# Designs tried in a protein design chat: VHH binders against Uncharacterized protein DDB_G0275255. Part 3

Target 1, 266 residues: Uncharacterized protein DDB_G0275255, of Dictyostelium discoideum (Social amoeba) (q8t2u0)
Amino acid sequence: SSILKANFYYKVDWENVQCFVPPCPKYTIQKLNTNEKSQKILDFIFPNGLNKTTLLGDESKTLIVLGTTQPSSKFPNNATDFLVTRVYKSLPLGNKQTSTDKYYMFGDNGTRCKTSPCPNIVAALLNVHSQEIINTISQPYEKNVGFLDSVWLSSKNIRSDDFGLIGQGTIKNGVISISNSFIYLPDPPIKCPELPLLKCVEGNSMTYSRDENRCLVSPRCTKFGVCTLSIPLCNKGYRLVSFPSTELNGCPKFFCDPEFVNKTHK

## First folded at step 1 (VHH)

Design c5 (framework vhh_5c3l_4)
Fold by ESMFold2-Fast, scan of step 1:
Structure c5 (fold): chain B 266 residues (1-266), chain A 125 residues (1-125)
Amino acid sequence: as target 1 above (266 residues)
Amino acid sequence: QVQLQESGGGLVQPGGSLRLSCAASGFTFSEYAMSWVRQAPGKGLEVVSDISSYGGSTTYADSVKGRFTISRDNAKNTLYLQMNSLKPEDTAVYYCAKDSLYGEWTYDSSAFDIRGPGTQVTVSS
């Protein structure tokens, strides 16, 4: 389990005090689920494929990183750098208050039940040797974020490789109530397959389904149906996306995707 | 705040002409492909015409090809639809739509980020 290894999970924040003598670290890290003192960081070394400048800009308070500290390459005796293994970004909720809830990762424990509730989820407390069996992950996003792709979000909880999502929340009676979720980047991890330009017979249009990685799949030529003309507005931090849906007889299906995730089509 | 406002609809006799306008604000109009879409009573959404912002490319539904012309004025942040030889079958609410595509056509050409409130076109004697 990477949770129990040398690398640890940290919340990233800005250093808000003035610095008059270099080196001037601009960031702090706080080890999740611990009372360890915040540490100043001069530079982050990100994995290939992630834009450090974009992620650490005004959004530094929304990042969780997995990694380890090392002496600064430029100031080895008086500054610290951070070697990043994974990056997670906060999924916007509009709630402005900082939660003091603990941070968890989730996995399937293999239990199968004939009725609900089913104690089939492991909630692993980050940075500590502590796990709890739960039956339900209560995400705030379905109620507060219109048109969120719930299949995509659900895939990050227990159907991923245990690394897709960090949930901040409280557990009571086998249920975790999530106050904030953080999505593993990049998302999707691999670019979606390119969709072929196919010509349907006149009167028909190409239609698709969406998979749990937000990729369009199962292209079909569908006869145009009667559509409801109603376009949603997305919550702040989300962009409206649509595609001609097979299940809606070629009519557009709408989702609000997080602005920080990669687009899944050209 | 992004806004699209259509105008120019009305009652016209078969064979007549109308010019629709869409005033756009709150975004960089010249960076987005734009579409005209319509919905006739009891029918589904139909994409009437698309125009790119970077390639000068236009597309028309077979039902309007040769009769309608889409154009844009990026200096005025305005999209136009010139409708000639109007038929009763053209009776619909016409909407201006902001496409998420930036000058290149993909399978996503029917995807619309933002749509205006619409303007009614009625073709009847």
Scores: ipSAE 0.000, ipTM 0.070, lowest interface PAE 25.9, mean pLDDT 78

Design c6 (framework vhh_5c3l_4)
Fold by ESMFold2-Fast, scan of step 1:
Structure c6 (fold): chain B 266 residues (1-266), chain A 122 residues (1-122)
Amino acid sequence: as target 1 above (266 residues)
Amino acid sequence: QVQLQESGGGLVQPGGSLRLSCAASGFTFSNYEMSWVRQAPGKGLEVVSDISTSGGYTTYADSVKGRFTISRDNAKNTLYLQMNSLKPEDTAVYYCARPDYLEYSWGSYQYRGPGTQVTVSS
């Protein structure tokens, strides 16, 4: 039997309205996958480790929050605050994202197949106890965002922990077509370990691989190869990152990471 | 704090020469590989040249190979780029950069100077 939880997932919206007498709530929250009326929110109380200044204001329009409402500490009879348990931020995509698609989290159902397609993914609707078995997650980011770290993004689709992404999309014939993905914050959820400082012999340079958390791993001394020396431009909302790649014989490997994600090593 | 300051840019005619200098401070210059990176108007960054800690190994972009020479003076904490046989296509802002893979996980070349403009025109 399910226990009803106070915490629900909400999409955040923001409007800078003129206000002459406090309280002046500028946020609204809409409960995901429901037709419940939007609620005005005066302030959000974030868990430790999240930067309130980068998440609030106009940037709040890109957020999904898990949590519950409570009376405002400043205006307890006149305004409502939101106590945040988790935060998710929209991955930027140049095309306008639709708000009509439903919101899901994904899990592994344990099914293993010898041939494709394999119905091994549970797509769980947020805020309702309803789920559907699917075989494929089709996302638009790898095709439309140049130099996106696909290993990083793929690692967030199906997780056994609570740090998986939220996918907004439509399911047809066992396939979900994602219109928008929301990344759990902070990212990475576990900070990268420090790398040892190694001194390479002359002619060799330190090279690395990248793991699914965007951490530099497996430092090696590699002799420089022949490199392509043109540097890409990233899509809006993404920043260029690079490192000397073991796989590319010491040449820089480029990725466009979301601007809102944290540093991946010291 | 890492500080890099370029100098030596300017306007030059095709076939001319310029020598760029970069004064480094706030870190042990002799312990780091160094790079020259350029950005033409409306284009992405291009790595022009890299130099090893001792200066014994260098690399060059195909576009500048045989015309540009990177060098360093570790006693003076200074990086140089000698640019010969300049072409209009070399017109760009040139940046002195430290590619430090342990200090900036958000990408190489964030430790760079403010840049110096090189304009090649006739």
Scores: ipSAE 0.000, ipTM 0.123, lowest interface PAE 20.6, mean pLDDT 81

Design c7 (framework vhh_5c3l_4)
Fold by ESMFold2-Fast, scan of step 1:
Structure c7 (fold): chain B 266 residues (1-266), chain A 125 residues (1-125)
Amino acid sequence: as target 1 above (266 residues)
Amino acid sequence: QVQLQESGGGLVQPGGSLRLSCAASGFTFDDYAMSWVRQAPGKGLEVVSDISGSGWSTTYADSVKGRFTISRDNAKNTLYLQMNSLKPEDTAVYYCAKGSTLEDYIRLFSEMDVRGPGTQVTVSS
């Protein structure tokens, strides 16, 4: 029925088609986890705060969008636009094979166990009223992406809100093996708190911890020590960041953050 | 603009000695602590020594204590590192850094253009 338009999750694709007379839609959307035919889209209408040009550039094939179709504002009888409610972007994974795996979101079912594995995760198929209980989410990123912030990524798997990551993968024996993860944008969802201006006694330097949103938190003055520093090389699609770490007794800690997420520190 | 230029490196046999120099400009040299930092092939940065602005206080990494001596000549805006009883493990590019705080070392590490080429020390037979 066309009476009520529901929002659904779609994978965005792009093709350079030879088109001589407008409208010339170059995007397609495919409804996740369904056999519905792909639809051509002329333009996407993004919510405030998201940069459409950056998101729909050469990496448009890395997007999942939640939303609904509507007639084109410029060509209402001949083209379709897409009204976007949420955006998710693929985490780069080098040498990745094309995956036909199903797309899931994960939730906590409330089960608490004294030993592992614990069947405490609900894996919900997107766009389909179907769920199953699993005990483990196996991400390929920690093994294949050096210096990735695993606390940040793990925090995205299961959230108390609806803005968790989308995982594409296969479930076997209560374990999902992820082939691709898609991160909700913007990230972090809320800007990091401003750090207070503190003065340390000579010989001491300000040190920090990092939270699950990649924010620097818990500033402390720590006595300077001798540190052996490693110069990590980040995988393609990732940028090097560092900060003086309280947990490393004042020595710098390094991470490789995705280039498409907002900067939180140097 | 802060400028630091290292010199004095070279090839030396185990047990030999070298004296490194760092010419500083663009800041009031005697107001700042200074440090020597090294990077061995394929390894991270290691702070080997630092010295206060007045020259009255010095520290050394355990790996070099008793063998290396840091000093400065504030009239010449120059930092020195006297290296004695050199070992193959001392083979590295040596950099001088403005300051001796963790912030100063992080800045040196994260700003590749500030690190410059340093001075190469090779200890081999």
Scores: ipSAE 0.000, ipTM 0.149, lowest interface PAE 18.5, mean pLDDT 81

Design c8 (framework vhh_5c3l_4)
Fold by ESMFold2-Fast, scan of step 1:
Structure c8 (fold): chain B 266 residues (1-266), chain A 122 residues (1-122)
Amino acid sequence: as target 1 above (266 residues)
Amino acid sequence: QVQLQESGGGLVQPGGSLRLSCAASGFTFSTYAMSWVRQAPGKGLEVVSDISDSGGYTTYADSVKGRFTISRDNAKNTLYLQMNSLKPEDTAVYYCTKLYGWDSEYTPFDYRGPGTQVTVSS
């Protein structure tokens, strides 16, 4: 039955057809990597901690959801709702967000090589039980998005947990060329640890490093240096963040973080 | 619980053939893609071949294309590697490994067996 339906990955879209007789579906879903017809969805039931209104809004085309359909609680014979287990949001890349490429998740196959390229990545097609070994993930973001935290993004490509990104792209000769990446939400998936208080002597200031979760880590007392300040302008969909950097002798280090991810340093 | 047991290795002359088998237990074999991986003396691990859960999709390393054939029998929970036209550089310990089951439920896990030795020497 429908209530025992398996979870699958779907791309969400906005239903813009005029509706004159309720119930009026708000969205459509399209099963990734399949030729199944789109389904109309009246409402989504999101996991606790995610703001459905903000995520769906006018940017619903930027979402991938993992979940299953169920009859509407108010209109069980006339409408379908969607029970969401995971949410992924498209990382902005200007006008090149639209792609017909296939959707993958990536894993480490355990292979270790002395020479490059090394076929150590598993690329798994979502929904279709197919896998391919590749040697390289080529993503467009570091080249096209100024001041992007590349350590953060790279950490999302291959993970040993459930929080890896979804990559849309094409594979040729062991290389995937990514056209669009979708970030698991919430990000970071676990809140940053609290920083210990350190006492700094006169002339020194508290400085930090940033980890792969965008958390401030490794607080140190650093002798204050002379800073050359040039404030970057972030691409659309990104917000400017900064922190006093240990490697820059207390001078601010700048990143452009996606607007849809949680703030990690206030 | 996951158990993988390779067999079929041995000593062969260049140009010879061997068929490796991997008996799988402790998981639903038919739902996982499988791989053959080898380690030559003094070298790192090399992925030789992969096969999808259904057997409908296969890949091969450039070093073995046209010589090796991967296959599976889901009814017997067994993975195979047919090795033809063997070369001295094929000398290695061969391992079968369970890859990630990437479908409606994301489960990142791999595991390899104890391996079977293949020696190609004249």
Scores: ipSAE 0.000, ipTM 0.185, lowest interface PAE 12.6, mean pLDDT 81

Design c9 (framework vhh_5c3l_4)
Fold by ESMFold2-Fast, scan of step 1:
Structure c9 (fold): chain B 266 residues (1-266), chain A 122 residues (1-122)
Amino acid sequence: as target 1 above (266 residues)
Amino acid sequence: QVQLQESGGGLVQPGGSLRLSCAASGFTFSSYDMSWVRQAPGKGLEVVSDISRSGGSTTYADSVKGRFTISRDNAKNTLYLQMNSLKPEDTAVYYCAKDFSYRGWSPEYDYRGPGTQVTVSS
């Protein structure tokens, strides 16, 4: 028969605790949307493409993991490891709010409407067989994070490829007010397509648009315009990115991307 | 009644190929992400590859990237792992594992099959 093993979503916590006798677990996991006591974890076994040291060294304790426990390979009778299936990382807001709000994932219910708001979103509670229909996802990031790629963030709410974000928030009157969003890693989940090479005549520059995966798309040769020399500063936890923009006549368009997401252009 | 049954393992020489299969029953296969995980003798579990429920997204461990290919046939409720350019360090028991629906449905139990042994040796 099959080995039964329950995969659940957990919030990861980390602290440096003085310990004199191994094993010395420095991590804890708390099952989302439950009152279960936290569990100590000695080590995490991460999937491909994720830097464990960078993720687990975050003092803001910003990870959600999907997975299951198993006996430690080094201390099988005394410690527990965690086998990770998926990783999500919190988008920084600049101010820490310890939220007790519930955690959700969102899906499309297929409803079509002639007018807004439309009750077309399923908000499913993680770890619990419970869901409700909502019409709107309200998030705090656009107004609190300068130069955030809002098309990118909005595209993560409901995805056909099943790598949507986790939203922590409160639902009232069919609207979820997000207090914290957690991004599926790696991001983008699919690598950007290679760009075709265009031959531009002297005086013209190759320019691009950006899609919802932060990929450069629609290359065009554009006559060079006069550009502003001002460079924006990003909020903590975000890195400045730019590309020659078709809509700005070749001048750089700036975004502040999360530092933990993969770069999408050279 | 949820069942996962791996097959296709065996003894193969370095540089050879094997194709693993996992037959799923007792649940709506097309509604779940699936994974292949392995355990080498005396080592812990390693996630080798995962695939989204639609088959549109896949990931691979660095140790197997470029050599292994995960795929699924939702009409046949079957998960596959094509293993090429096999190395002695690929020797392990290989398991398939069911993941949760992204819509937050959380069954009491997820099922991992009994495993299939892959041995890479001359």
Scores: ipSAE 0.000, ipTM 0.232, lowest interface PAE 12.3, mean pLDDT 80

Design e1 (framework vhh_8emy_2)
Fold by ESMFold2-Fast, scan of step 1:
Structure e1 (fold): chain B 266 residues (1-266), chain A 124 residues (1-124)
Amino acid sequence: as target 1 above (266 residues)
Amino acid sequence: QVQLQESGGGLVQPGSSLRLSCAASGFTFSDYAMHWVRQAPGKGPEWVSSISWSGGSTNYATSVKGRFSISRDNPSKTLYLQMNSLRPEDSAVYYCAKEGDYLYSSWTPDFDYRGQGTQVTVSS
């Protein structure tokens, strides 16, 4: 509708400054991929189901928000609030950003190739009506993060349902080298389905596979095999999760999930 | 030859505490992460807790977080598990496990824990 305010993507930053007379805005937003001045923000209005206090706390520098500004309800002539439509949070342990980095979302252009690399990816610049065709998305996390669920991360590279990640990076010769990826919250975006209750015979236990949303799926009754135990220590910002794995004959399979995503199993 | 000897289990009432010990030999104890794993009758092994080679990092299963504490004494080559506020659901054989030389992404017919385990029974 022509009467609706446009939503844009913004990087959130903040600093502690002395402020003696309200309003005291401590946050700033910078419109992605533009040279617009940063704006001071007094408060953010988050969608239901997201914990604003947890997300904004000391981690405000890791957020991208989609939304629009509005006058403060408490200080309408002197301060600005931000109405949030979507939130994205940076994965820990990316690479150092470069001055040529831009922020993108990715789509499938429908091209089919007999050889690789295939120019089948659209890299769309956020906030700008501009796009580039690329053939490869290079994520830093497979190298930097032990036991990260690569099926989960790769499923977020190209999405048609608006749950895709935002990639910060530089494109050269049809390849984007991503420095940081920002994950749409909440994750998973759709609640994991209820698992059927199957009674296993004595000596057997229920085992599972994991899907691209980190949900336990495909329950099977399995007689436990012999396990090799090498229990990982996760990198900072990631938590250890495990489940009895069908592919490992009931032995635990380990992943390091980001601490900010919702738990889907123990 | 890796050897792990668990002790300290027993029969206790709900709400009680126990401290498990694991005496290690046959490898350089201070070079490896150590783990506690438990197995209840009719169930598969459940990872309980891990501690890094130096003792500087610890992890716990969500079912025991806040109730159990893992620690180690490298000079004596001993691993400990302090178990507080015990529940009937904690009843299991508890095994001490040494970190393997392989990444835990593949099943193998070998495992690195060689302990006999120690039985913990929480009842009544």
Scores: ipSAE 0.000, ipTM 0.144, lowest interface PAE 21.0, mean pLDDT 81

Design e2 (framework vhh_8emy_2)
Fold by ESMFold2-Fast, scan of step 1:
Structure e2 (fold): chain B 266 residues (1-266), chain A 123 residues (1-123)
Amino acid sequence: as target 1 above (266 residues)
Amino acid sequence: QVQLQESGGGLVQPGSSLRLSCAASGFTFSSYDMHWVRQAPGKGPEWVSSISGDSSYTNYATSVKGRFSISRDNPSKTLYLQMNSLRPEDSAVYYCARDYTWESGYLTPLDYRGQGTQVTVSS
């Protein structure tokens, strides 16, 4: 069929089933925020730039996909494939999900207040024509994950583009309590610009700031400061990254980035 | 405020080529996947092709695969469709469309499309 199909958001599940006769679909998709019956999927067709091997199998349980179904190329009358338009992956170490959790994307409604709480956030319910004004997004990751880049994560909550996160959580009294956040992939969505090479005078070294896309920016020649030699240990699912920081007088600044996001600097 | 303006259509003979353009305004063009959709007289709309915001992903309908090529120039906010080896069956009004966003996240996909550009392939 060449007719236009609507894309919807689906949570992926996976089961390693012993199979004697093909087709052997090991995946299921469940349309977010609906009571529609789950569908079996034989294969996912991913956009270029995403590593199918790291996203599928048992790891697929951490995915939300946006897309549409199509007949399997190998088994057109007996199996269904999924054409993926976008992929989102859950951050490790969220909180236990509740039965009242729903899936949202967030926007800025333009309201500005002098005191809190300020009802300036739109929580749009995925797959459903529904939204709610809220004043606060409460996420568990800054508490659960040591050395998380909070500027990076906060920038994902509300964006003027489609590269924002999906929040799973419950809204109560204008506050969403996030259990799990799903990050748009690939991250960063736009490659970091190349940094110029600077020659620093003796006693100085090149230092950087980090922007909301985890890119190193604003190279400066900075005098060496006194550095702490304590190196943090990252939680499971996160990798240690560091860079010489302008804020720390050339000393390394450490972050624990999710293992599934692209490296932005070596 | 979101506006899409298609151009480049015309009357051509079978086997000819055409390049369609779509000028976008009113949104951050590079942040959105874009689509080409066509509609022939008396038929429903048919999705033709899509391209991701960073051009890393393209897809094509089976009916045009190998003949059509989608591309974009983000600095000029322009979407293109290069149509080669045109057939009478390709005659339609061609529309460019912005993929839905979290804000139109009511999932009214392809809400933003232009007036279209007419392509007629006739001997």
Scores: ipSAE 0.000, ipTM 0.129, lowest interface PAE 19.4, mean pLDDT 82

Design e3 (framework vhh_8emy_2)
Fold by ESMFold2-Fast, scan of step 1:
Structure e3 (fold): chain B 266 residues (1-266), chain A 123 residues (1-123)
Amino acid sequence: as target 1 above (266 residues)
Amino acid sequence: QVQLQESGGGLVQPGSSLRLSCAASGFTFDDYGMHWVRQAPGKGPEWVSSISSSGGYTNYATSVKGRFSISRDNPSKTLYLQMNSLRPEDSAVYYCAKVEYDILTGYSEFDYRGQGTQVTVSS
């Protein structure tokens, strides 16, 4: 089926004006990469499986939505609702500075090079059908967020399945410098496979690897090694996660995962 | 709710021994593996030792192996850390931590860390 109403990407924010007579919209949306005026929104209609109350919360400015406006079901002549197709949430960075940088999604253009830098990435401006070829995505998270799963984050920069992240940043000399990344939700997009119930002989423990979706994979019975570890304290907005690691001879491997992503256990 | 209460710290001279205790409540203690972790001023937390839910397996950081011994008493819901041959570099706040291990997924997540007990090793 063809989409009769065009979907666009919007940044969500709070409506900060006094309202004495209902309907009183609580939110505004700003169309990304455009100079269109912000629109007041009374309610959002989220896809199944996403908790609207948790995501909008007190920090609604952390949210990007793909979708379209429609008349309010309760106040069709006086208010506007928003029909959500996709949701993206800001990956926390300790710097609270608001960025005015443009918003992009990234693709692989198929170019293969003998040497670096290689112009193999397409940076597509959201909402405006403009693209630029770049060679490097420079993001601040691996330097500023301790124990972040870099394989997980890197896997989301360039994807063919529309579950890629949105990067806000500035392009200079073929390099985009990311100021904020927004993660497609839910994450992981596909539930992790269940692990078999196995028992190891004494002296061995079951150990795992982690894939790019934060799933535990490749269970092995591993002979215990000596551990020399510091347990990290995660940055605000992140939770500590550990698992017995095959590559660390059964010793715990630690990651700081965003609090808003789904747990891959229980 | 989950509560962990560390005790047994103090000021001791190098070469001395201390035994730390962690009293657990608000969860089924014998279902969970437990950790000791320490944090010195101006440093990040350092993992010290781990013990399985049954007490059948223990593990130690290289810096404390041969000097420290982790144990547990499941009937009293208490975790212990016996610290021998203490060194100035062992000075830190010591915390106990619960690890949730889901046997179906094999995944562990830190649920709660206690308030800590201060150990100072100096003359």
Scores: ipSAE 0.000, ipTM 0.238, lowest interface PAE 16.2, mean pLDDT 81

Design e4 (framework vhh_8emy_2)
Fold by ESMFold2-Fast, scan of step 1:
Structure e4 (fold): chain B 266 residues (1-266), chain A 124 residues (1-124)
Amino acid sequence: as target 1 above (266 residues)
Amino acid sequence: QVQLQESGGGLVQPGSSLRLSCAASGFTFSYYWMHWVRQAPGKGPEWVSSISSGGDSTNYATSVKGRFSISRDNPSKTLYLQMNSLRPEDSAVYYCATGEDSYFYLGSTEYDYRGQGTQVTVSS
C-alpha cells in the first residue's frame, strides 16, 4: 500500500455552475474508469510544446490528461490546480459512447498466430491494475472519416514507444468496439527527418511516400504521369493535406488529417 | 495477483555501492512504469526513481540524481536500482512499486507498492 500521491488519467469537462465569489474554476476532471466524484480545477500546468489556450479554450471536453492535483499557486487554500504530465485529444467523428465503455491502452503481447483471430493484444484498463487479452481493435474512423490516414491511425493503437492512443470502448468476445480514440499530443512527437535533395532528369519530378508519423519519406525521381483534378472535401475537424506521390506517378495524394495535429509538410 | 519481491540490501560503509533488484509477477511487467520508493526510520515514504515501460525515460529525486541509476529487464521481469556513493542519509527500507496503469508518470505521487522491501543501512 502507498501513501505518496499518484498520477492518474482524467477526462476534462467544463464547469457548468455559476460562480459568484472567486476563485471560480472553469473546469472539472473525472478520474477514468472510476466512480470517484469529479473535482473542480482552477488552472492546468501543461508540458512544454502544447498550446494550453487552444486545447482548453475551444474543445476542453475532448481532452484526457494524465497528472495529479496540487494546491493552487494563486489561491492555495481555496482552489486546486492540475499538474499535467500527458495530454490526449479525441478524434472528431467517433461513434456514440455506451454506458459499458471503458478507457484502455493497448500493447502487443508477442503472440503470433497462423490463423485469425489471434489473441496478441493486451488491453490495459487505465487507472487500475487490470488488463485482458483481445484479438481485434474495431474503430469507427476509417468508415466515418473520408481520406483518413489509416496507416497513421493504426500505428497509434499499439506502440513500442510511449506515444500510443487511448481507446474508449466495450470489449466483447475478444474484440473491442471503439467509440472514441484520444491521440497523444503533440503529434508527431518528434520532428520529421530532413529529406535528401535529389536531382531529377528532365521529365521526372521528386515524389514521396508517407510514413506512420505523417512524415514524407523515400524521395524518388518519378516520371510525370497523367493526373485527375478531383479534390476531396474533408469532414469537420479535419484539414486537407497533399503531396506528390510515388505510387501515383507524381500526382497528388490526399489525406484528411485532424486539425489539432502538427503539420509535417506543406 | 500483482507480486513484487525486493532484494539486494545490506549493511555497507559510506561511499559504497549496492544494486537492488525487484522481481515482478502477476501482471504484464513490460507495460507498466516502475518506481523505487524508500522509507527511513521515523520518516514518511520518499520517492527515489521511476522508469518508463520501455526503459527509455527515467526520473530521479534530486537527493540521488547522479548517484543512482534505475534500469529494467523486461524479458526477466526485473527492476534494478544501482546505488553509488552511498551516504548515511540513504539508509532506509527500499520498495519497488508500480503505477496504476501502463503510462504512469510523475509529480508528487501515490504508489502501489506491494513488496516486503529490502533494508539498506549505510553506517561507519
Scores: ipSAE 0.000, ipTM 0.174, lowest interface PAE 18.5, mean pLDDT 80

